# Ledger of designs, part 13: VH-VL binders against o74797

Target 1, 157 residues: o74797
Amino acid sequence: MGKFALNLNAELTGVKNLAPKDEESFYYAFKVQCSGCREIHDNAIEISRSETHSIPGSKGEANLIWTCKNCRKTCSFVIEGPFSPYNDSQETKKVLVLECRGCELVEFIPQGEWIANGAESNTLFDEIVLEDDWYDYDENASSEVSITNLEWSISKA

## First folded at step 5 (VH-VL)

Design a30 (framework fv_zimberelimab)
Fold by ESMFold2-Fast, scan of step 5:
Structure a30 (fold): chain C 157 residues (1-157), chain A 124 residues (1-124), chain B 110 residues (1-110)
Amino acid sequence: as target 1 above (157 residues)
Amino acid sequence: QLQLQESGPGLVKPSETLTLTCTVSGGSISSSSYYWVWIRQPPGKGLEWIGSIYYSGKTYYNPSLKSRVTVSVDTSKNQFSLKLNSVAATDTALYYCARHVGYQYTGKSYFDYWGQGTLVTVSS
Amino acid sequence: QSALTQPASVSGSPGQSITISCTGTSSDVGRYNYVSWYQQHPGKAPELMIYDVSNRPSGVSDRFSGSKSGNTASLTISGLQAEDEADYYCSSYAGSYTWVFGGGTKLTVL
């Protein structure tokens, strides 16, 4: 089994606790590569902690069972615990760990809505989109807030 | 042959709850390959996806309608249903039920069988 | 407004070829190869014509073809026939188990 870490490095201005909105049901999107045939799948796969499937030939469960379209080998993905909220502005942090069989994670796609709190105000921002830099204003702190220079990477865990 | 048939009231008053049922015949709703879907079309307008359900009961909703919509499935009756709360005149539409060929587990994504549609008018 | 942009109408003569565009964003049409096209005749339910960008279901004429470039998918109908006169809708997967539709295009066969 291979374990992969999703890492984030981002510049946080005036916000803290960056995490997926409704994390348990959030769909994490990845480009994946089959370990057997080395094909990178054309469409991203999406994995949620709220989804469970029985692994064929096993009593184990996975959050996603995927079949390689090229060689037809079965892959499975298990998310190990929830996303760790990101507070480490301009530092690389491991935010999610996945256990993968038969496939490797290649690229993370930060789709969907994210949440964060104003760093000193605790103002909730609950409609953050991270596919580009994010900017908003914190009325309670009377300051601009932003999440910029997002760098996602995947490493062995 | 697979057939889908919508049923429910043709007229609903504003602020009430619309309830529609789709009866599936010629095939089982308890299939891992398919999702069961509600799609609507206001008269003279385009299509809008409302929500989908898997036979396990797992649901997926259009974010714009999520606060007002519930989809449920009854595998023993081979039916699935839509409840849309607090209806307004803008909810007047033809309502279709449809079958969706899976997404990740099939590697395909499309709506292959549609019911004939049922017109729901929201008026006092 | 519809999430995917289609021209309101297109027209052609019998035997000609026409193309209908469907423009989305980098998060739907531009990201996923899950674009489908539906034909709707007046008073009838939509019928699947193309799925997963360019695949035809059994029974659909090879006069219908699909393609995609960037954020725009296209439906092409060659050898136009009177029976092709209908409304055409595109649909795309939009991530997080959501789907969107285009506003529809009325095809008139002159």
Scores: ipSAE 0.528, ipTM 0.843, lowest interface PAE 2.5, mean pLDDT 90

Design a31 (framework fv_zimberelimab)
Fold by ESMFold2-Fast, scan of step 5:
Structure a31 (fold): chain C 157 residues (1-157), chain A 124 residues (1-124), chain B 110 residues (1-110)
Amino acid sequence: as target 1 above (157 residues)
Amino acid sequence: QLQLQESGPGLVKPSETLTLTCTVSGGSISSSSYYWVWIRQPPGKGLEWIGYIYYSGRTYYNPSLKSRVTVSVDTSKNQFSLKLNSVAATDTALYYCARHVGYQYTGKSYFDYWGQGTLVTVSS
Amino acid sequence: QSALTQPASVSGSPGQSITISCTGTSSDVGRYNYVSWYQQHPGKAPELMIYDVSNRPSGVSDRFSGSKSGNTASLTISGLQAEDEADYYCSSYAGSYTWVFGGGTKLTVL
């Protein structure tokens, strides 16, 4: 039993409302550690709010049921709510909360497409990639935009 | 009338950096409608997308090549260039520059003009 | 990067119709309507034949058509002619401003 927070610190230039594209169906990728055997798995797991599974032997539901490949114990992951859009340039903010049972989140792997709006123009940027620094141009504001120095961290919530 | 022309040494030694330049004529490289692309084709094999650059300087690379690739643009010369570090024999290929029209959700997204290609051989 | 699966070869006689498949995943061909097809004659650069699944650029014969169902895109060439003999490549958007190509199909006109 434990709640984990995904935190983001990034430098935003000319953009606001950074969030996953199609957030409800977005797959969040994490490296995980089994609480039973302490194995950190080589492959990331992927969790989406759009998927729900029954927890074996329970009336509860989870967004992912995962079995440790080493010790075979069952782990479950529940996303507490939608991603909170990131607006706090150069500040560390809690953007997602997950309840994990039998397992711990170790590392977030930013994948997929993200969205943001021009800070003053509200121009939609809907194909942002966050594995590296991102740069583009806001035609409506006649200015360069960027998302740089991305730092993801996981803490107990 | 739009033409793309690759240029480079043609032979590079293992572990060295490959540098290729694409010269664009008959059209401006500075446009929000296009990405400027590098694609390669090893002898007898298929096409492999390397990466592209947007007029703002934004670049995207094939994840398998990302650690070795840099694409840059020089709008004053109407050129864009590829640098591929730490080359090996497996980097031997015909290298094409191309223009990409649009991107996802723009209503059009494809490679419309290609250079003739330049053969790069990696050998000692 | 994920390579798209195409048959290595296909053949037909003049006047026939042939179809070349391009199979990807739910994260590329199955997700996006950005599939394009390229024709490559020996010693020449690829040339765009079809874009955005089923659209033809100006100058491309209406004998060439494209379609998509699920994770598989298809290029159909009707009324085969000798000059259609070439390698054909599909390409798809793969998300995150990245692109993938198929392995290519050699078309032989008998």
Scores: ipSAE 0.000, ipTM 0.469, lowest interface PAE 14.9, mean pLDDT 86

Design a32 (framework fv_zimberelimab)
Fold by ESMFold2-Fast, scan of step 5:
Structure a32 (fold): chain C 157 residues (1-157), chain A 124 residues (1-124), chain B 110 residues (1-110)
Amino acid sequence: as target 1 above (157 residues)
Amino acid sequence: QLQLQESGPGLVKPSETLTLTCTVSGGSISSSSYYWGWIRQPPGKGLEWIGSIYYSGRTYYNPSLKSRVTVSVDTSKNQFSLKLNSVAATDTALYYCARHVGYQYTGKSYFDYWGQGTLVTVSS
Amino acid sequence: QSALTQPASVSGSPGQSITISCTGTSSDVGRYNYVSWYQQHPGKAPELMIYDVSNRPSGVSDRFSGSKSGNTASLTISGLQAEDEADYYCSSYAGSYTWVFGGGTKLTVL
């Protein structure tokens, strides 16, 4: 079984603490490759820390049990703790770790709603969408805010 | 009302550093609503954005000029300045300072007040 | 070379309408509704004519209008007058706190 890290590098202007909204129930979307047959599946899988399933033939539990459509191999995914809020503008940081058995993570799809705070104001932005660059205005600080140049990568943890 | 005025040398030698200052009057540079920018225009050519600064010191630069350019702000004097290193004849231009309405809650991104421009010639 | 493409020149007669195009990419004009237009008379600083694609600042004649379709923004001047003879520049936000200008268009009133 391998551990995979989700890494983020983004330019933060006027914001801090970038993280998924309602992180415990947030669904992380990944393209995956089966270790057995090497198929990269057309549809992403979605994993949440709030869901737990028993691993067949084991005493262990996983956040997702998934079956390869091509070879029917059983795969399991465990999220190792919550997302680490991103504060490291223009630096690559490990934000999430997953333990994967039978599959490898290929690509992260940044769907859903995200949150961040104004860097000086602590203004809550709670409807951030990261499929593209994000821009808004902080009324409490009277300044533009943005999250741009987002680069997601997956590495061995 | 609001006025911007450029000042600095009209002649700079190749390889030296060009320094220009913009003085803002009739309004405060310490406004959270605006950036302050530099735009240049070589004789007979078009406009080129150089860079912009927020009163906090946050800067944005044209990527093609980033290695040679520094913009700074002095809120106590209501001024902001441009330094362009290692100048060449191709840096000969009219240099404008301008108020830059950034990406804001108002949804605007444009230059609404311009200085008169100052000609800088790079020659020996 | 300029980041946004404009025709080098355009001409018209008094009372006519003319249109100046400004063509960018899907990462600037095509993505953002932050296109502005500037008028520059010889020896003068540029003056803002249109912002946010189609909005006029106070004091700008309603003969000037802006629009956008796909990756191309347009400035239209109706009821052309001799005083409209000038250079016109478009500008667009290009993302990542970067701004780009067009190459400029010389308008001649015949």
Scores: ipSAE 0.000, ipTM 0.477, lowest interface PAE 16.8, mean pLDDT 87

Design a33 (framework fv_zimberelimab)
Fold by ESMFold2-Fast, scan of step 5:
Structure a33 (fold): chain C 157 residues (1-157), chain A 124 residues (1-124), chain B 110 residues (1-110)
Amino acid sequence: as target 1 above (157 residues)
Amino acid sequence: QLQLQESGPGLVKPSETLTLTCTVSGGSISSSSYYWGWIRQPPGKGLEWIGTIYYSGRTYYNPSLKSRVTVSVDTSKNQFSLKLNSVAATDTALYYCARHVGYQYTGKSYFDYWGQGTLVTVSS
Amino acid sequence: QSALTQPASVSGSPGQSITISCTGTSSDVGRYNYVSWYQQHPGKAPELMIYDVSNRPSGVSDRFSGSKSGNTASLTISGLQAEDEADYYCSSYAGSYTWVFGGGTKLTVL
């Protein structure tokens, strides 16, 4: 059914290759709306590429099978490949694509830990958190680094 | 009714591996509606979640313990087990196994049945 | 240090109401409606009293109720009885398939 893109626009200072830490096992959190009953559910769902479930009544598989609390219909979510590292400071980039059946993505919640490299030093920063602006120091480049003005959006893919 | 029973050594030496098993009776571990977890309680202190397993073998661990913990499941015996490596005195606690009503599939998230707990003392 | 903050103790007299708070962060109690409460009598395993913020399991007295506002969940016990004397623990989903517990509150019925 419908494909949705997660988009990011952020200001990168002194870093490149922003991506989730341990991307294959990373849990992407979304608020979702049921296509059947139109309820936006109170709790976010969490999807990881490392998890696979059989779709009832099908030979297909999904990363999450979820039941609408209101109408009891089954929804499925498939991540279409790894997160694309973000290098496009102050430009909107499509970083993740999901195929959703029975539900639509409403909002992304940027929880968890992220990684990036020093832009010229290649210094690894592996404990980045993005629920607020991030600041640190690159000792190899002798400069402050930051990731600020994060804007997440969801569009049809 | 559903019962969970912990078993394992009451005394473990520092640096060794602690192994505990939970035996489930009156219900099947192979149910898609439930997860199975380990929670501990040091004497006089609060509860700490250790890890949880689904009958398929999928595991989820407390980040503070992840490097030392392995949870496994044996559906043929209706059991699941905890291995905690490199134990120290701070691992002395009552260890509980519990059933967890599944998070996303059921739209609920809580521990509904608990074993009686087994005391594990880490001492030389 | 527990992830969720509860008062160490609360007290009340028979027939009164008491409330136990459970304070987390915007990433656990503040984000998810998956808060549960457990009662533990001395020498016994914890028993579920409230799940998913405000729901009671079959067999739990209507005197027990739960609520949440912002980052704080609350357990209220009305018509306090001697048998309610116990330790009470809150728990919350904390994201990425992890769960956290509060430090516990000792309830004394005077």
Scores: ipSAE 0.468, ipTM 0.837, lowest interface PAE 3.1, mean pLDDT 90

Design a34 (framework fv_zimberelimab)
Fold by ESMFold2-Fast, scan of step 5:
Structure a34 (fold): chain C 157 residues (1-157), chain A 124 residues (1-124), chain B 110 residues (1-110)
Amino acid sequence: as target 1 above (157 residues)
Amino acid sequence: QLQLQESGPGLVKPSETLTLTCTVSGGSISSRSYYWVWIRQPPGKGLEWIGSIYYSGRTYYNPSLKSRVTVSVDTSKNQFSLKLNSVAATDTALYYCARHVGYQYTGDSYFDYWGQGTLVTVSS
Amino acid sequence: QSALTQPASVSGSPGQSITISCTGTSSDVGRYNYVSWYQQHPGKAPELMIYDVSNRPSGVSDRFSGSKSGNTASLTISGLQAEDEADYYCSSYAGSYTWVFGGGTKLTVL
């Protein structure tokens, strides 16, 4: 049981408001460690705010109910509010908070599509992929844009 | 014995909406362990996943088709359906419904039961 | 066109072993141990042969085996028989509750 924060530090050039595309339905991918058996599972789990499941044997709900393959312990994950858009170029910011029961988050996998706006132009970039450095051009500002040096980390919230 | 059976029109005109239904018999659609899936195969080509639905109504779509596709489920009839909008000749294919063993609830991921497939031709 | 790359064809003689590769990326085959293989005879629906990289369903011959290294999964058929002649498709989980298929491989038993 515990709360975990997903943190981001990235260098933004000419863009602002970095966030997941269609955030409410976005799937956040994490490698997890079972609290019961301490196994770090081979496959990542994926959590979305749009999913809600009943916790077995409880009146509570979670965004993901997952069963440890090794020890069969039931784990649950709750996303506490939406992703906070990242605007803090070269500074570490908590962008997402999750409550985890039975498991701990160990690594974030930045899959999927992300969005950002041109810093001065507000041009929408809606096909950003963050598994490597991202580069594009802002026609309205006549300038190159980029998101580089991405550092994701997980801490106790 | 679990069986899946596709039904719907074999011919659809360009720009119209294709609607197919899958009837599940010999097992319940209302289960945490399974997703219900549409997969297609153009003549002489490979398989393409279209979309999946959970018995709760939660849907997952191939990004290439997301703007045109809707999958729905009717647990009282033990059926799920595919609606594909604005069809073109490139949508001509065998359409299969299938059951997918859910990856997070079971820890496994695979398509274990398939319908026989229904050929849909998009032609004027 | 297919998300996963398979050879278009492979051939062997009865009693021989053949291997079919399925190459993806670090975000599908390379990331998840959710690779499955399907056999399709002409005019028939696909049938599950291997799941989760290397597991066989009940009723599938132990001549069929699966493995994975890096971004490439492989299906191996030993003791090749005439009835094995079919199209073979791989599939992988690709994240965000999406799945992809390979382009298919036609196995000819000569």
Scores: ipSAE 0.448, ipTM 0.809, lowest interface PAE 2.9, mean pLDDT 91

Design a35 (framework fv_zimberelimab)
Fold by ESMFold2-Fast, scan of step 5:
Structure a35 (fold): chain C 157 residues (1-157), chain A 124 residues (1-124), chain B 110 residues (1-110)
Amino acid sequence: as target 1 above (157 residues)
Amino acid sequence: QLQLQESGPGLVKPSETLTLTCTVSGGSISSSYYYWVWIRQPPGKGLEWIGSIYYSGRTYYNPSLKSRVTVSVDTSKNQFSLKLNSVAATDTALYYCARHVGYQYTGKSYFDYWGQGTLVTVSS
Amino acid sequence: QSALTQPASVSGSPGQSITISCTGTSSDVGRYNYVSWYQQHPGKAPELMIYDVSNRPSGVSDRFSGSKSGNTASLTISGLQAEDEADYYCSSYAGSYTWVFGGGTKLTVL
């Protein structure tokens, strides 16, 4: 039953509208801790808004149903709405909210491809990877662009 | 006893579409624990994952092949199929279908049952 | 050019131990404990030997063991026998419901 927010703080140079590529089918990766046994699992779970599963014993649905390997407790995860594009360079902003039952989110793993637009040019950058700092060049603006100093955090929503 | 069997043409011309079907016997495709998978092996080379399908129809593709590959499932026939468009000589390989145990419900991840493989040669 | 790096060949004598390495990146082998190993005899489909880094399926000899350190997984075969002569492949989960394989290692029992 707990709501968790994924927060981002990053330095944007010459870009805006940072978001996952193909957001509806994007897989958000998290390390999780089971609320029952307190184990932090060694493998990440992956959650997408495009996936739906029936919650056992309920009329409800979740984007992921996951069973703790240690205590066999059933956990469920629901993504509330799409990712909110990040435009707030050097400010911490809530970009995604998840409702979690039976587990807590510990750490976000920024895998996959991301997209952004040139701040003034609207040039599309559609192959951004965020597991390290990103650098490119905006031909339309004749300027270097970058996304650096990425800090992801998880808070209670 | 679960058995997987590939079927399809042994020869395909460049630029055409390769179509292969995997028939599953001794068990049902309609299970939340498993994904159904295509894997290939060019002669003298290693294994390459092509794509997977869940019985619901949800597909997952190797990014290097995503523009050319389609996997489909027919639960009423207990079959799943591969279509690979615009084939070239580099697509010549043994093509395997396999079952993958999914980590979501089992906590385990591995390919446990494989078909015998079918050789597909791309040549004019 | 395979995603996971394995030596092309290894060799050993009957009764000896050999180890095959499988090196990936921090986004596959280094991130997930979903590494599996497959044995392939000529003309046959691959067969599962090890899963989830170090687990053996029922029916696989305890001479086969698996381990992982950082970005490298290892398959060790002790007490080598002639029947172990085969190609060995590693596989790892790579995120977003994708999988990668190693280039394979030919084991020769001399």
Scores: ipSAE 0.221, ipTM 0.756, lowest interface PAE 4.9, mean pLDDT 90

Design a36 (framework fv_zimberelimab)
Fold by ESMFold2-Fast, scan of step 5:
Structure a36 (fold): chain C 157 residues (1-157), chain A 124 residues (1-124), chain B 110 residues (1-110)
Amino acid sequence: as target 1 above (157 residues)
Amino acid sequence: QLQLQESGPGLVKPSETLTLTCTVSGGSISSYSYYWVWIRQPPGKGLEWIGSIYYSGRTYYNPSLKSRVTVSVDTSKNQFSLKLNSVAATDTALYYCARHVGYQYTGKSYFDYWGQGTLVTVSS
Amino acid sequence: QSALTQPASVSGSPGQSITISCTGTSSDVGRYNYVSWYQQHPGKAPELMIYDVSNRPSGVSDRFSGSKSGNTASLTISGLQAEDEADYYCSSYAGSYTWVFGGGTKLTVL
């Protein structure tokens, strides 16, 4: 069993409180590696705090139970709490922690919709997509806003 | 530096709802590492876990109390609360709030900080 | 009543060692390595003494130790001192994000 942290470093211009939209139901996408056979699954797995599954042969639960396609080893993933809103422009911060058994997180895929507020205006931006740099305009502040230079990394927690 | 403090009525009538609040200071309730917990102790008896809440609002309750208990959290006030419905004399106890470190899969599970406790008497 | 069984009382003399047992089932103490022990002096809140079977928090005397075999966890106190006189409670994870406590043991130091 290993504990992994998802880290973010991004440049925020005119926005604050970057987080997944509807966080409790948000699906976090990761590429994973089986610790037994070293197979990296070619499609990302998706994990949500709103989902729970029974661990086979026990009364324990996980947010995702995954079976390696190569060696058929059962792996489990537990999210250790909500995403921490990112406010630390140009600093690396731990935003999510997961416990993984039988597998390791390799890469985060920032899919889905994200939210943020205008830094001064509190204007809600609720359709942010982070697969590339994001740019928009804050009409209440009469200024351009952006989220750029996104660097996601995974470390042992 | 972390402190927990219970507050609420010391006396409740049978059949009414008991409401208690725990105020957390010296640390944030919005931490992914912890659950926030209610535990009670009837006079001269042992400890009984009532329920736990994660700062997202996710709750877990003692099955023997589940039909009567609700725990809620207010992260803006750094507080969490207990509501116990339809109280009876057997609900008379010291009520503690506490912090729980980790959960099933973290490789650790224990209660590290406790409030001082507040006595609740159920009497007509 | 209490889900975990502890002896109601135990006694010892200063300088001696005593052991308090905590017996559960294969669904709690026997299943998980999440057993903790709490000391409670009269009129005070419980204080953590041992966590996760055998780990000691910073500030707790090394005279206190924990262990587990099968469905039974044990707290051992060596070199008994008068200030050890208190009630001791065990707790265990019981699955499905639930926790249970023992009935408590009164330690008397004579």
Scores: ipSAE 0.000, ipTM 0.480, lowest interface PAE 17.1, mean pLDDT 87

Design a37 (framework fv_zimberelimab)
Fold by ESMFold2-Fast, scan of step 5:
Structure a37 (fold): chain C 157 residues (1-157), chain A 124 residues (1-124), chain B 110 residues (1-110)
Amino acid sequence: as target 1 above (157 residues)
Amino acid sequence: QLQLQESGPGLVKPSETLTLTCTVSGGSISSSSYYWVWIRQPPGKGLEWIGSIYYSGRTYYNPSLKSRVTVSVDTSKNQFSLKLNSVAATDTALYYCARHVGYQYTGKSYFDYWGQGTLVTVSS
Amino acid sequence: QSALTQPASVSGSPGQSITISCTGTSSDVGRYKYVSWYQQHPGKAPELMIYDVSNRPSGVSDRFSGSKSGNTASLTISGLQAEDEADYYCSSYAGSYTWVFGGGTKLTVL
């Protein structure tokens, strides 16, 4: 069992408040390593705060109950609170915390749609995709905006 | 080997709802690596993406069709289905189901397996 | 209507090389590396030829290659053979988990 932090370091130009779109239902994708057999699964798992499942043999609940396909060990994941909006351009910040039992988070896959606001205009950008660098134009500020050099990392929380 | 097969009516009347089902065999639909997709092709014309579904039930739709389309998945039957409401003659097409890799999960994005296609004619 | 522009037809002789263009916008082909190409023979389903701009699936001849410059992706077929005669479609990720296709190009091997 352990707590893991998802960390982000990115260069923000002309935007602020980077966060997942519809955060409470957003699916966070991770590659995981089973603590029992040590295998890192090729396919990612998806975890959402909006989903809750009973932990077998316990009175507790988790956002995802997952079974290792190699050793059949049961793993559980709990997201602690919402994503913290990222405003710290070129600084590494903890944006999400997860409690994991029976497994470890190895890699975050930044799928899904993200949102941000124009830094001075507050223009809503609500179709941001972070698989690569993102570029757009803020018509209210008459300026180019971008999110680049994205570095995701996972650390012990 | 993985195989996808479309099934449903070959003829639908204008204003009715078209329902098609895709049966997946030789592999599981319950995989975090794939989306399951509907794509259509009117006779003599090009391909049009309709919508995609993840095994969890999460969907994405072509904005041009979003008000009329619903895609659902049944992991216990290894199937996913398309419902297209209020059909018109312009909805006449070959309808394909397909598998889309990932795309995030593999760092890749492509449609790798396609069903044979089923012709749907919208006519009175 | 197709979101990506392809020439309606292209032709070549056996042994020659041809290139098919696929032009989009800065919001699809120009932005993302997720460009794929499909070959469709009459009466058959499309078959993946190229993915992520320039990658070939196993089993696809190395005579097929892909590239991208700005808002235009290109499929090049070298050493043309009679069996290459088919319709070719490009596809691109278009943001917001949406995908678009080109109008298709009919390749005739003369």
Scores: ipSAE 0.005, ipTM 0.533, lowest interface PAE 12.7, mean pLDDT 87

Design a38 (framework fv_zimberelimab)
Fold by ESMFold2-Fast, scan of step 5:
Structure a38 (fold): chain C 157 residues (1-157), chain A 124 residues (1-124), chain B 110 residues (1-110)
Amino acid sequence: as target 1 above (157 residues)
Amino acid sequence: QLQLQESGPGLVKPSETLTLTCTVSGGSISSSSYYWVWIRQPPGKGLEWIGSIYYSGRTYYNPSLKSRVTVSVDTSKNQFSLKLNSVAATDTALYYCARHVGYQYTGESYFDYWGQGTLVTVSS
Amino acid sequence: QSALTQPASVSGSPGQSITISCTGTSSDVGRYRYVSWYQQHPGKAPELMIYDVSNRPSGVSDRFSGSKSGNTASLTISGLQAEDEADYYCSSYAGSYTWVFGGGTKLTVL
């Protein structure tokens, strides 16, 4: 069993509190490597805090139970608490922690919709997509806003 | 050997609720390998996934239908059901129930057994 | 509207090969290897022909094959036979426990 941290470093211009939209039901997508056979799988797994499943042969529960296609080993993933809103422009911060059994996290895929607030205005931006740089305008602050130079990394927690 | 059979009304009036039931025979609905699924097909058109249910009661819905759709499962009767609220003429379709192998549980994703389909017409 | 784009029709003669395309986006066909193909004869339910891009279920002829490149998946039918005349639909996982289908392709065998 290992703990992995998802880390973010991004340049925030005019926004704060970057986080997944509807965080509790948000599906986090990761590429994974099986600890048993060392295959990096071609499909990403998806995990949400709102899902719980019983682990076969155990009294434990996980947010995702996943089967390695190559060796058929059962893997499990547990999200340790909610995503921490990112406010640390141009600094690497740990935003999510997962406990993984049988697999290692290799790469995060920032799918789905994200939210942020105007830094001074508190204007809600609720349709942010992070698979590329994001740009918009804050009408209440009369200023350009952006989220750029996104770097996601995975480390041991 | 595994058979799925849809049942329900052939005609529903606009604004009413459509209710369909799928009876599963020759296999158990209480299997961790499968989801149980509703898919529809308007006459002469393509297929549209409506929603899926796991035997535990967990549901997944097409976002375009989520506000109107409820899928439920009754493991004691080996059945699962669809309720679609506030129907309109655009809900006229053949409605299929199907079994879906896996996704993350098996590492595979496909619809392997389908019912024969039941035509539902929404008309006054 | 269909989320995945297929040609409305294709045609071929007995013994020939045809290919049906299924084009999605980088968030469905382009991201996942969960693409399946279904054959539907008039008045019948769809039947699985190919799953996970290129796998054949037991009982499906090896004349049917699947592939994927970028955002486009393809179904190829070789050695066309009269009984292959049907509608063909692709399906893909689309993330967040959702699935999408193509608009369907009518295959005519002359």
Scores: ipSAE 0.231, ipTM 0.759, lowest interface PAE 5.1, mean pLDDT 90

